# VH-VL binders against Exosome complex component Csl4 (csl4), part 8

Target 1, 189 residues: Exosome complex component Csl4 (csl4), of Saccharolobus solfataricus (q980j9)
Amino acid sequence: MRTQGELTLPGEELAVIEEFMTGDGTYEQNGIVRAAVVGKIFYDMLNRKSNVLGFKKIIFQHLKKAKYVIGIVNSIKEDSALVSIVGIEERGLASPISAYLHISQISNKKINNVTDAIKIGDVIKAKLLSYTFPLALTIKMKDLGVIYARCSRCGYLLIKQDENNLKCQRCGNIEQRKIGSYMVKKGGN

## First folded at step 19 (VH-VL)

Design u4 (from u1 with light chain S28T)
Fold by ESMFold2, last read:
Structure u4 (fold): chain C 189 residues (1-189), chain A 118 residues (1-118), chain B 107 residues (1-107)
Amino acid sequence: as target 1 above (189 residues)
Amino acid sequence: QITLKESGPTLVKPTQTLTLTCTVSGFSLSTSIIHWIRQPPGKALEWLGVIYWNSDKDYNAAFMSRLTITKDNSKNQVVLTMNNMDPVDTATYYCAHDYDWEYYFDSWGQGTLVTVSS
Amino acid sequence: DIQMTQSPSSLSASVGDRVTITCQASETINNYVAWYQQKPGKAPKLLIYDAYYLQTGVPDRFSGSGYGTDFTFTISSLQPEDIATYFCQQYDDLPLTFGQGTKLEIK
């Protein structure tokens, strides 16, 4: 068996079936108990079971009290983006929570493509629309949207110039975003 | 070093409002989560409620109609207000620190006994 | 609400004895149980979290185990300073709930 509390990934070996049976978040393959999900290993010594535990149920109840969340855009699809929630208001999360942002929730103004308003790697301030899987986000409100971004051409920090435009201080590239309460703006120090 | 200390009246008459203050040090209330818990004499502890860093709250349904929890970040104070006190509310009242959003308590105040009688 | 049924309500044991206290949850709660020690006139002190892990500074004679609904707290060799009330707490769901406590006396 492995170390109690160790982080594990799907498919990793946890125990042989003769010592520990399957439990929550685990499965058996040819006499080997393996992780079925990402999480922390917990061996139940009383019932001889291997478990992998993800997020506590109570953390999702906490999310419904949040007035906004902070996320990082992981990927962009035709009509949506996958976002990792990394903070709840001013407090960071040790383990990110997956959510999605549908194109209809980006702006009150018409946009044709998700990439017209956000890009992979952007840090966004968003509000939760749902508190059960799948977690849905909105950035429609004025203070919601991109709050930190890097230049798509050279990777350097972008600075807010006006309501819709960010500028790269290194290469001069101008990019548009749905901008929220942006962290760095022109004329700052 | 995290410290919490409860203060307020130790005697309250039935129907009166109880106000208790938790004074904290060693951490910032603006990023912290504070709970109130009470222990009636000889009985199990009862969770009353929680105030989050952004002043949002959750209350135990059994008490929510008469509980209010507030805070003042600049004074390092969390305030419990409990209306319409009854002799069954006689208990030691604690405030407690929830360090890492885990909902168990790494630090407790010393507690204050509140007696409801007359 | 999740009820925590703790047993025994009181216990008397000799120095050096192995002491076992149990909590049973009214529904499955994974390993989300903490154990506290409370000495007379004092605030509770956290001993064990997530059913298993010792809080920093807690002697290794204290241990915890369990998963699901059944949880065990053990003192492997009772010491005179261990006179206290011990209780469990679940944190799987709100409201947070506690066992009624076990008063431990030394013979």
Scores: ipSAE 0.345, ipTM 0.675, lowest interface PAE 3.2, mean pLDDT 87
Fold by OpenDDE, fold request of step 21:
Order: C-alpha cells, then sequence, then structure tokens
Structure u4 (fold): chain C 189 residues (1-189), chain A 118 residues (1-118), chain B 107 residues (1-107)
C-alpha cells in the first residue's frame, strides 16, 4: 500500500488485491491493483478499494472556461509527464489536479525525450485537451511551456537565453526547454 | 487571523427584502471566495450562493430569483440581498470563507439570526 | 441536486463508546465529503475533509471513511465535549448540500 493522497501514474502499483480491491481508475493484474489513470490515490478503507481521484465537478466548468492552466511537472516517464495543476489562469488551487502531458503534445517539432523539453519541478503553462478525467495537457503553442525553471546544476533560477534555451546566471549552465511565456527576469523574480 | 462577521437587520417583515453584510478581516476579498449559508432553527444547513474573487457568482437555483450577492473589496464587505422574505426564510445566516476552491469551510462568521415575522 | 441522506437523526451513547454516523449521497461524489460539528449557538466546525482527512487541531478520535456514495463518520471514544450536532456535506457539485444532521447526546 502506498500513501493516501499520493500522486500516481498509470501502471503503478497501488496495492495487492488481498488488501485493497480495484476501484475507480484502477485495474488488477496478477493480483496487483494498478493505476489506470493519473491522479491522487484514495484508499477506501470502508470498502477496501483502491481509487485514483480526478477532480470536483464544480471545477469542471471553470476548467472549460480557462484559457490556460499552470502546472508543476511532478514526474516523467518515457513518453509522458505527470503534471499537477496548481492554478487556473491567475488563480491558485488549494488542491492540485492531476493531469498528464504526452510527449506528442509538447512541441510541433519532434522531441526524442520528454526530459529534453521539461524537467521535474518545472512550472509550465499549458492548455487542456480534455476536460474529463484524466486530464490531458498540451504545450504545443508558442506561449505554452515552461515558464519557471531552476538550474539542474546549482538550483538557481534560469533566465531565457533564446527560444529553446535557458541559462543560469549563477553557474552559466545552459539547459534546453520547451519555453512558453517565461516569467523569470534577469536579476531574479 | 481570518474573521468574518455578519451584520444587518435581525427582523424582517414578510415580502420585505433582507440585506446582510459580511465583513471580513485577515484576508483580501480580491483574492478570496465567500459563501453564504443559512440554517433554519433546528434544521440542516442550506447553501445559498458564492461570490468569487473576480466578482463572479453562483447561486442555489432555489433562491436565484430572489438572491443577489455583491461585494466591495475596498470595504472588505460582501452583501447578500434576498427579496420577498417569508417566515420560512427564518434562519441563522452565515458567511464562510472558501480557500482556493475547496468548497468546504473552516472559517465561518458567527452567524446572524434573521426572523421573518409580521 | 445531490442529496445527502444522513443517519441517524439522533443518537445517545455513553462516554467511551464508539459512535458511527453515515451519509449516503444520491450519486457518486468520490471523496468530496466534509464533516462538521456544531454546538448550540455556534457555527459549524470542520472536522473531516475529503472524506478521510482530519482537520488540523481536531482530535484523532474523529475519523471519516467511505468513497462514492456511502460515507461514515466515527468517534472512536465518545467524550463529554462531543455533545453536538454533526453534519455531512458534499462539495462535488453545486449546489453544495448538507445532510440532515445527527444530534448526539451523552447518556
Amino acid sequence: as target 1 above (189 residues)
Amino acid sequence: QITLKESGPTLVKPTQTLTLTCTVSGFSLSTSIIHWIRQPPGKALEWLGVIYWNSDKDYNAAFMSRLTITKDNSKNQVVLTMNNMDPVDTATYYCAHDYDWEYYFDSWGQGTLVTVSS
Amino acid sequence: DIQMTQSPSSLSASVGDRVTITCQASETINNYVAWYQQKPGKAPKLLIYDAYYLQTGVPDRFSGSGYGTDFTFTISSLQPEDIATYFCQQYDDLPLTFGQGTKLEIK
């Protein structure tokens, strides 16, 4: 069993069937309950089921009207990334909403690796492709993509060097990103 | 420290309009969500409506024709107006703070009892 | 509207007893349920949110469980100060709706 409220990606193990059966957003394979979708894990202690949570219906109408969302890259797999939506446009969310970003939705250009465009911890501006659970994101548009990033070497905030590269003012490290409307200015925030 | 306080007339005649004010402190209305909830004596809570930071609103359909919620950020006040009051509308009226779309409430006003009577 | 059917409407128990209150939603609402304690003349106090999580400062004798349509609120060991009316609330969809309440008394 994992931690209640923990974020999960599809295919990840949630529990063994002897402890928790399959619930929403899950499937069973060889006695193991696995996540079928991205989201927060919720173990129903009463009915002994593993679930993966989506989002409130109330939020649905707001998401549908939103021009963009702000998310934090939580984890990266071979062909996708888990993103926690932490804001709808300029508005913050107390409870992050789980979404995923497929490699095909990163750029119009061919990208070989998700990590070439985004990294864990990056803040991204994205648009929703779907408003149903699970939420799919896109950052293909020019203004979408990484808007805040820190240097993987020294942790300092990166600044935009060009359309595809961010530079660390502290250590000089240059990193590639799918850059959107980058918000970090020279000299800091 | 977040505080909310309801104020206004506690006695309303039938068919008259109720006007309540929720005064908040410890946070800005420009970035907050405020709900109105009422509770008839000895009965369950009833959600009336909500006003968002951008002045958008959602109302309970049961009251939409009679209910209006507005706010003045500069005064830190949210105002509830309900028309055509009836004795059945007698209740304690609460305003409550919603933190970033939670829609459950850990911060309430003390409530104000409004009695509708001739 | 989503109806929250709460039961029982009232109950009496002894100090130290395990108390259980249930709420049933008219449709699936995932885990978007809160539980409140309300004492006379006071506003409701949030005890549980998201069906499971204990609000900060709330004693751990209070707990919540359930998912989908059936939810349970539990006091593991009833204390004298727990005399109050308890309410469930759903916040999956508007309008927000509450259970009818459970008046809890001590024998």
Scores: ipSAE 0.833, ipTM 0.922, lowest interface PAE 0.5, mean pLDDT 94
Fold by ESMFold2, last read:
Structure u4 (fold): chain C 189 residues (1-189), chain A 118 residues (1-118), chain B 107 residues (1-107)
Amino acid sequence: as target 1 above (189 residues)
Amino acid sequence: QITLKESGPTLVKPTQTLTLTCTVSGFSLSTSIIHWIRQPPGKALEWLGVIYWNSDKDYNAAFMSRLTITKDNSKNQVVLTMNNMDPVDTATYYCAHDYDWEYYFDSWGQGTLVTVSS
Amino acid sequence: DIQMTQSPSSLSASVGDRVTITCQASETINNYVAWYQQKPGKAPKLLIYDAYYLQTGVPDRFSGSGYGTDFTFTISSLQPEDIATYFCQQYDDLPLTFGQGTKLEIK
């Protein structure tokens, strides 16, 4: 048995079946109760069930009110990217929320590939287009897009040089992105 | 140290419009969420509505047609307006600070009793 | 709307007694329940959130439990300063709703 309220990841052991049964957000494998989702552990001592609670449903109201969200690109497909929403405007989320970004929502200019504008691991500022799952994003507006990125060659922090270009100060690599309100720019004039 | 204080009239005639001001200190309205809640004498608390950090709002459907919540971040003020008051609206009115976006309240104003009587 | 049914509506107990108050939600709400203390003529004070956790500065004689629809608030050893009305609040969905309250008297 783990600590009440402890954060857990999918697959982590919560209890043996003799101690607690499965409940919300949990499953059994070979007599072991494991987390099925990312969340906080909550043991129901009355019914002897292990629960894992993800984001609180009422936080969805914050998504509906948000002018932008902060996400991390976690995978890229031919016509879309899977994004983890990790923040709502200025506030971080304890539990990330899955969303997707379709290629048609990246730029007002046509692009050939999603990877021409964003990369895995990029931090993006985006706007929600939908408020039911699956959550759809857009970065078409000029302040939306990549706001923090690392060099694809060496992993070092990229610095904004101009409206379309980021530069790695470690290896000199220059990369293009659909750049939003980028967090790190060259110093003043 | 978070503080909230309600101010406005304590007596309102039926059909009149109620305006209450919540003055806050110890935090920034531009990054906070403020709710209005009322308590009729001897009855349960009733949630009226919320104004979010970005000035967007949600209202309880039971009051939505006559309720308006606004704020002025520079004045540290949140304003409740309720039209067409009726004797059943007699209650203590509170503004409350939303704890960390969670929809429960770690700080409440002292409340102001509003009596609606002809 | 989620209804919160609280019981009892009133109770009297002696200093040192164990006091138990319950709330029942009209639908499952996980553990999204808060408990408040409201002394006469004053604003509510948060005691417990997420059905279980004590708010900072709240004495450990107060506790909460429950998951789903049935929630319990307990004072393990009643003190004279605990005279108040106690009530629950759900925050699983809007509109936010509250129990009717339990008026606690000390005899």
Scores: ipSAE 0.381, ipTM 0.752, lowest interface PAE 3.1, mean pLDDT 89
Fold by ESMFold2, last read:
Structure u4 (fold): chain C 189 residues (1-189), chain A 118 residues (1-118), chain B 107 residues (1-107)
Amino acid sequence: as target 1 above (189 residues)
Amino acid sequence: QITLKESGPTLVKPTQTLTLTCTVSGFSLSTSIIHWIRQPPGKALEWLGVIYWNSDKDYNAAFMSRLTITKDNSKNQVVLTMNNMDPVDTATYYCAHDYDWEYYFDSWGQGTLVTVSS
Amino acid sequence: DIQMTQSPSSLSASVGDRVTITCQASETINNYVAWYQQKPGKAPKLLIYDAYYLQTGVPDRFSGSGYGTDFTFTISSLQPEDIATYFCQQYDDLPLTFGQGTKLEIK
């Protein structure tokens, strides 16, 4: 089994059901207990259960009053993305919080695919729409969206060129995103 | 090397206002979270409130009407003000350092006993 | 408010004995429990956080376990210097609340 307190992503194996049963934030599939959400692993040795820790109720109150959160895009599905919230405003979180971003919440402009606007590994600035699990995000507002991204061709840092375009300074690749308050902009205009 | 030290009056009269200062060193107050906690003689600890790095605050509802926590980052000081003191408020008062926004305390001040009596 | 009910309120044990103290939360709090040691006239000292992890510099004879509402604190082999009051603290929700304490005496 895994190390107590280790971070896990949804879908990762935590235990076999014969040793540990499902607990909070976990599910069973084909005899294997897997994480349902991002978080820290906690094995309850008294009741033989595998848990992925939820956030403290105190943190929920901070989420309710937050102007924005910082997230990392974990995975992308047909009409949504799974996002790990790693910060609330200026302060980082020791334990990431699972949230999702529906395609309808990405842009005020019509988009056909989630990947037209964001990609796996992107760092996004977002706002919460809901405070019940699953947590829902939006990046529709002008300052919300991708704030840091890497080139899909070569992995080098992308630089903001204009409102809709990022450019790789290594290979020249140009990529579109729903761009928020991007951290790295063209510096030599 | 985190240190906290409470200072202020050790005796106050009923109805008076208590002001306690927590002086800190070994960390930056501008990025830290400080709590106030008290312990009445022979009783359980009671959490009073917290001041965050950005000066936001949360107070225990039981004390909220008469409790104020402020800070001055440049002086490394966190100040507790508690109005309308009563003999039941006699306790040892602690300031404590929050470990990385986790709400448990890795460092405590030595505490100061405040007695409320005529 | 989340109530933390601690038992026993006091106990007496011999050097070398295994000591167990329990703390029960009035609602589920995951593993968000810390355990403190407090000697007379002194500030509390953190021993265990998140129900399980030993704070740096704390001897291995101290341990903790539990999840949900029931939490256990154990001293595997009691030493003379362990005379103190021990208490739990929940930190799942505000106000932060503490157990009433267990006064440990050595016979």
Scores: ipSAE 0.676, ipTM 0.850, lowest interface PAE 1.1, mean pLDDT 90

Design u4 (from u1 with light chain S28T)
Fold by OpenDDE, last read:
Structure u4 (fold): chain C 189 residues (1-189), chain A 118 residues (1-118), chain B 107 residues (1-107)
Amino acid sequence: as target 1 above (189 residues)
Amino acid sequence: QITLKESGPTLVKPTQTLTLTCTVSGFSLSTSIIHWIRQPPGKALEWLGVIYWNSDKDYNAAFMSRLTITKDNSKNQVVLTMNNMDPVDTATYYCAHDYDWEYYFDSWGQGTLVTVSS
Amino acid sequence: DIQMTQSPSSLSASVGDRVTITCQASETINNYVAWYQQKPGKAPKLLIYDAYYLQTGVPDRFSGSGYGTDFTFTISSLQPEDIATYFCQQYDDLPLTFGQGTKLEIK
C-alpha cells in the first residue's frame, strides 16, 4: 500500500488484491493492483478498493475554457513526464490535477530525452490536448514550456540565456530547457 | 483571518425582491470565489450560486430566472438579488468562501434569516 | 442534479459511543464529499473533505470513508460537545447538493 493522495503513473503498483481490490483507473496483474491512468491514489477503506482520481466535473468546465494551464513536473520517465496542474491560466488550484506530457508533445523538433527539455520541479506553461481523464499536455507552441526553473547544481533560480538555455546567476551553470514565456527576471532569487 | 458577513433586510413581502450583501475581509474578491447558500428552518442546505474572481457566475438552475449575483471588489462586497420572493424562500442565507475551486467551504458568514411574509 | 440521501435523519447515542452516518449519491462522485457539523444558530463547520481527509483543527475522533456513491461519517467516541446536525455535501458537479442532515442527540 502506498500513501493516500500520492501521485501515480500508469503501470505502478498500488496494492495487492488481498488488501485492496481494483477500482476506478486501476487493473489487476498477477495479484497486484496497478494504476491504469495518471492521477492521485485514493484507497477506499469502506469498500477496500484502490482508485486513481481524476478531477471534478466542475473543473472540467473550467478546463474547457482555459487557454493554458500551469503545471509542475513531478516525475520523468523514458518517454513522458508526470505533471501536476496547479493553475488554470492565472488562477491557482487548491487541489492539483494530474496530467502527463509525452515526449512527442514537447517540441516540434526531435527530442531524444525528456530531461533535455524539462526537469523535475520545473514549472511549465502547457495546453491541454484533451479534456478527458487522463489529461494530456502539450508544450509544443513557442510560448509554452518551462517558465520557472532552478539550477540543478545549486538550486538557484535560472534566468534565460537564449532560446533553449537557462543560466544560473549564482554558479554559472547552463542548462537546456524547452523554454516558454519565462518569468524569472534577472536578479531574482 | 477570513471573515464574511451577510447583511440586508430580514423581512420581505411576497413578490418583492430580496437584496443581500456579503461583506468580506481578510482576502481580496479579485482573487476569490464566493458562494451563496441558503437553509430553510429545520431543512437542508441549498446552493444558490457562485461568483468567481473574474465576475463569472454559475447559478442553480432552480433559481436562475430570479437570481443575480454581482460584486464590487473595491468595496469587498458580493450582492445577491432574488426577485419575486415567496414564503417558501424563507431561509437563513449564507455567503461562503471557496478556496481555489474546492467547492466545499471552511469559511462561512454567520448567516442572515430572511422571512418572507405579508 | 446529484441527490445526496443521508441516513439516519436523527439518532441518539451515549457519550463514548461509536456513531455512524451514511450518505448515498444518486451517481458516482468519486471522493468529492464533504461533511459538516452545524450547531443551532451557527453556520456549518467543515469536518471532512474529499471523503477522507480531516479538516485542520478537527478532533481525530471524526472520520470519513467511502468512494463512488456510498459514504460514511463516523464519530469513534461521542462527546457531549458533538451534539449537532451533520450534513454531507457533494462537489463533483453543479449544482452543489447537500444531504438532508442527521440530528444527533446524546442520551
Scores: ipSAE 0.826, ipTM 0.922, lowest interface PAE 0.5, mean pLDDT 94
Fold by ESMFold2, fold request of step 21:
Structure u4 (fold): chain C 189 residues (1-189), chain A 118 residues (1-118), chain B 107 residues (1-107)
Amino acid sequence: as target 1 above (189 residues)
Amino acid sequence: QITLKESGPTLVKPTQTLTLTCTVSGFSLSTSIIHWIRQPPGKALEWLGVIYWNSDKDYNAAFMSRLTITKDNSKNQVVLTMNNMDPVDTATYYCAHDYDWEYYFDSWGQGTLVTVSS
Amino acid sequence: DIQMTQSPSSLSASVGDRVTITCQASETINNYVAWYQQKPGKAPKLLIYDAYYLQTGVPDRFSGSGYGTDFTFTISSLQPEDIATYFCQQYDDLPLTFGQGTKLEIK
């Protein structure tokens, strides 16, 4: 079994069926319980079931009213990224909410790969497209996109150079992103 | 070091308005979420409402028509006002600190008993 | 509103006994349950959150489990200082609601 509260992606192994049965957000394949959706793992010790958690109904109302959310890119697949929502507008969440960002929702301009526009560890400003599982995000709008990123070569903070490029102040590396209202730019913030 | 303390009248006549003040210390109200909860003698706790960091509010629908929660961040005070008190409103009233917008309470005031009687 | 039905309403047990208290929600609430201890004349104290996790400083003889509608709170080996009323709270939806409480006494 995995760690209680750990984030999981669809298809990941959670337990063997002899330890835990399937529960919410899970399925069984060849004696293995796997995540059916993205989210946090919760093992129900009383009923011996594996679950992937949904968000609180209270939080749903805040999400419906939100002008934007703040997320961290956790993983990237061929056509999408898994994002942890860590804030709703100005307020951080102690309990992150899993969402996904499809490549079609990254930019109004065509891009070939998700990694051409965002990378793992990036902080993004996004808007919700759906209020049911799985939560879907968009960063198409001009103010949405990467707002904070670190250099993939040396880990130092990147600063905004122009509309599409970030530069590492330490090693000089240039990286392309779909940039939103970036937090650190030349001569400011 | 989070502390909350309720203060106000302990005896109120029917139809009068109750005003209770929660004075907080060890944290900033401008970033905090405070709830009001009451406990009638020998009965379950009842959630009354919440005031958020930005002064937005949610009220329990059962009390919404006669309940107001306000705050003053500079005074570290949250104020509960409840109109048209009735003997059934006799209870210990608590203010409580929300753990990081999770809707469970990591710190409570000691409570103040309010008796509604002629 | 989500109703939390707690049982038993009272119980008496000996030091060292295993004590079990249950709460049942009127609808599914995932794991969004907290458990509190309240001694007479005192404010509630948080013991368990998200049905499972111990609050900092809470002895590990306290535990919680459950998911969905059925939740269990356990004291593995009752101590004299555990005399109190215990109650659950759901926080999946507003209004926040509480169980009626279980008064625990040492016999």
Scores: ipSAE 0.648, ipTM 0.863, lowest interface PAE 0.9, mean pLDDT 90
Fold by OpenDDE, fold request of step 21:
Structure u4 (fold): chain C 189 residues (1-189), chain A 118 residues (1-118), chain B 107 residues (1-107)
Amino acid sequence: as target 1 above (189 residues)
Amino acid sequence: QITLKESGPTLVKPTQTLTLTCTVSGFSLSTSIIHWIRQPPGKALEWLGVIYWNSDKDYNAAFMSRLTITKDNSKNQVVLTMNNMDPVDTATYYCAHDYDWEYYFDSWGQGTLVTVSS
Amino acid sequence: DIQMTQSPSSLSASVGDRVTITCQASETINNYVAWYQQKPGKAPKLLIYDAYYLQTGVPDRFSGSGYGTDFTFTISSLQPEDIATYFCQQYDDLPLTFGQGTKLEIK
């Protein structure tokens, strides 16, 4: 059993069927309940079911009107990333919404590895590709992508060096990113 | 310290218009969401509508034809107007703060009882 | 509109008793349910949100469970200060809707 409210990707284990049965957004395979979609885990203790949560219908209405969202990269797989949407345009969300970013939606150019464009912990500006569950994102546009990142070596704020690279002013480390409207200025902010 | 306080007439005649004001402190309306909710004596709560930081609004369809919500950020006030009041509209009216699209409420005004009577 | 059917409408129990209140939604609302405590002359107080999570500062004798359409609110050991009316609320879709309430009294 995992933690209540934890984010999950498709295929990940949520529970064994002896403890919890399948619920919304899940499937059973060889006695294991697995996530079928991206979302937050919700164990129904009353009915003993594992569920994966999307988002409330009210928020769906706001998402449809939104020009962009702000998300935090939570985890990275071979061909996709799990993103937690923490803001709709200029306003934050008290309850983050789970979404995924496929490697094909990172750039118009072919990307070999997701980690060449984004890292865990990065803040990204993205647009919704679809409004159906699971929620899909795109950062292909020039102004979309990483807007805030910290050095993977020392944790210091990175500054924009050029269109595809960020530089650490503390340790000198240079990292590649799909950079959007980057928010960090010289000296940090 | 977040505070909300409802104010306005406590007695309204039938067919007249109710105007209530919610005065807030401890936060800015320019970045907040405020809901209006009422409760008839001894009955359940009823959601009326919401006004967002950007002045967008959503109303309960049951009241849309006679309900208007506005705000003045400079005065930290949200105003509720409801036309054609009826004795059935007698209730305690609350304004409540919504923390970034949660749509459940941990901060309420004390409420103001509005009686509709001839 | 989503209807929230709450039961029972009233309940009397003794101090130390386990108390259970239920709320049924007219359609699935996932876990988007809140529970409130309201004392006479006061605004509702949030106790549970997202069907399961305890609001900060609320005693752990209060709990919530359920998913989809059927939800349960529980007081594990009733205390004298728990005399109040309790309400469920859904916030999956507009308009927001509340249960009819449960008036809880101590024997």
Scores: ipSAE 0.829, ipTM 0.920, lowest interface PAE 0.5, mean pLDDT 94
Fold by OpenDDE, look of step 20:
Structure u4 (fold): chain C 189 residues (1-189), chain A 118 residues (1-118), chain B 107 residues (1-107)
Amino acid sequence: as target 1 above (189 residues)
Amino acid sequence: QITLKESGPTLVKPTQTLTLTCTVSGFSLSTSIIHWIRQPPGKALEWLGVIYWNSDKDYNAAFMSRLTITKDNSKNQVVLTMNNMDPVDTATYYCAHDYDWEYYFDSWGQGTLVTVSS
Amino acid sequence: DIQMTQSPSSLSASVGDRVTITCQASETINNYVAWYQQKPGKAPKLLIYDAYYLQTGVPDRFSGSGYGTDFTFTISSLQPEDIATYFCQQYDDLPLTFGQGTKLEIK
C-alpha cells in the first residue's frame, strides 16, 4: 500500500488485491493492483478499492478555457514526465492536477532525453493537448517551457543565458532547459 | 485571519430586490474566490453562485435569471443581488471563502437572516 | 443536478457512542465530498474534505470514508460538544449541492 494522495503513473503498483480491489483508473495484474492512468491515489477504505483520481468536473470547465497552465515537474521517466498542474493561467490551484508530458511534446526539435529539457522541481508553462484523463501536456510552443528552475548543483535560482541555457549566478553552473517566456532573463529583467 | 461578514436588509417585501454585501478582511478579493450560499430555516444549504478573482462568475441555474454577483476589490466587498424575492426565498444567506477552486468552504460569514414577507 | 441523499435525518446517541451518518450521491462524484458541522445560529464548520481528509484543528474522532456514490461520516466517540446538525456536500459539479442534514442529539 502506498500513501493516500500520492501521485502515480500508469503501471505502478498501488496495492495487492487481498488488501484493496481494483477501482477507478486501475487494473489487476498477477494479484497486484496497478494504476492504469496518471493521477492521485485514493484508497477507498469503505469498499476496499484502490482508485486513481482525475479532476473535478468543475475544474475541467476551467481547464477548457485556460490558455495555459503552470505545472511542477514531479518525476521523470525515460520518455515522459509527471507534472502537477498547480495553476491555471495566473491563478493557483489548492489541489494540484496530475498531468503527463511526453518527450515528443517538449520540443519541435528532437531531444534525446527528457532531462535535457526539464528536471524535477522545474516549474513549467504548458498547454493541454487533451482534456480527457489522463491529461496530456505540451511545451512545444516557443513561449512554453521552464519558467523557474534551480541549480542542480547548489540550488540557487537559474537565470536565462540564451535560448536554451540557464546559468547559476552563484556557482556558474550552466544547464540546458526548454525555456518558457517567463524565465528570468540575464540581467534580471 | 480570514473574516467574512454579510450585511443588508433583513426584511424584504415580495417582488422586491435583495441586495446583500459581503465584506471580507484578512485577504484580497483580487486573489480570492467568494461563494454565496443560503439556508432556509430548518432546511438544507443551497448554493447560489460564485465570483472569482478575475470577476468571472458561475450561478446556480435555478437562480441565474434573477441573481447577480459583483465585487469591488478596493472595498473588499462582494455584492449579491436577487430580484423578485418571494417568501420561499426566506433564508440565512452566507458568503464563504473558497481556497483556490476547492469548492468546499473552510471560512464562512456568520450569515444574515433575510425574511421575505408582506 | 447531483442529489445528495443524507441519512438519517435525526439521531440520538449517548456520550461515547459511535455515530454514523451516510450520504448517497445520485451519480458518481469520486471523492469530492465534504462534511460540515453546524451548531444552532452558527455557520457550518468544515470537518472533512475530499471524503477522507480531516480539516486542520478538527478532532480525530471525526472521520470520513467512501468513494463514488456512497459516503460515510463517523464520530468514533460522541462528545457533548458534538451536538449539532451535520451536512454532506458534493463539489464535483455545479451546482454545488448539500445533503438534507442530520440533527444529532445526546441522550
Scores: ipSAE 0.741, ipTM 0.893, lowest interface PAE 0.7, mean pLDDT 93

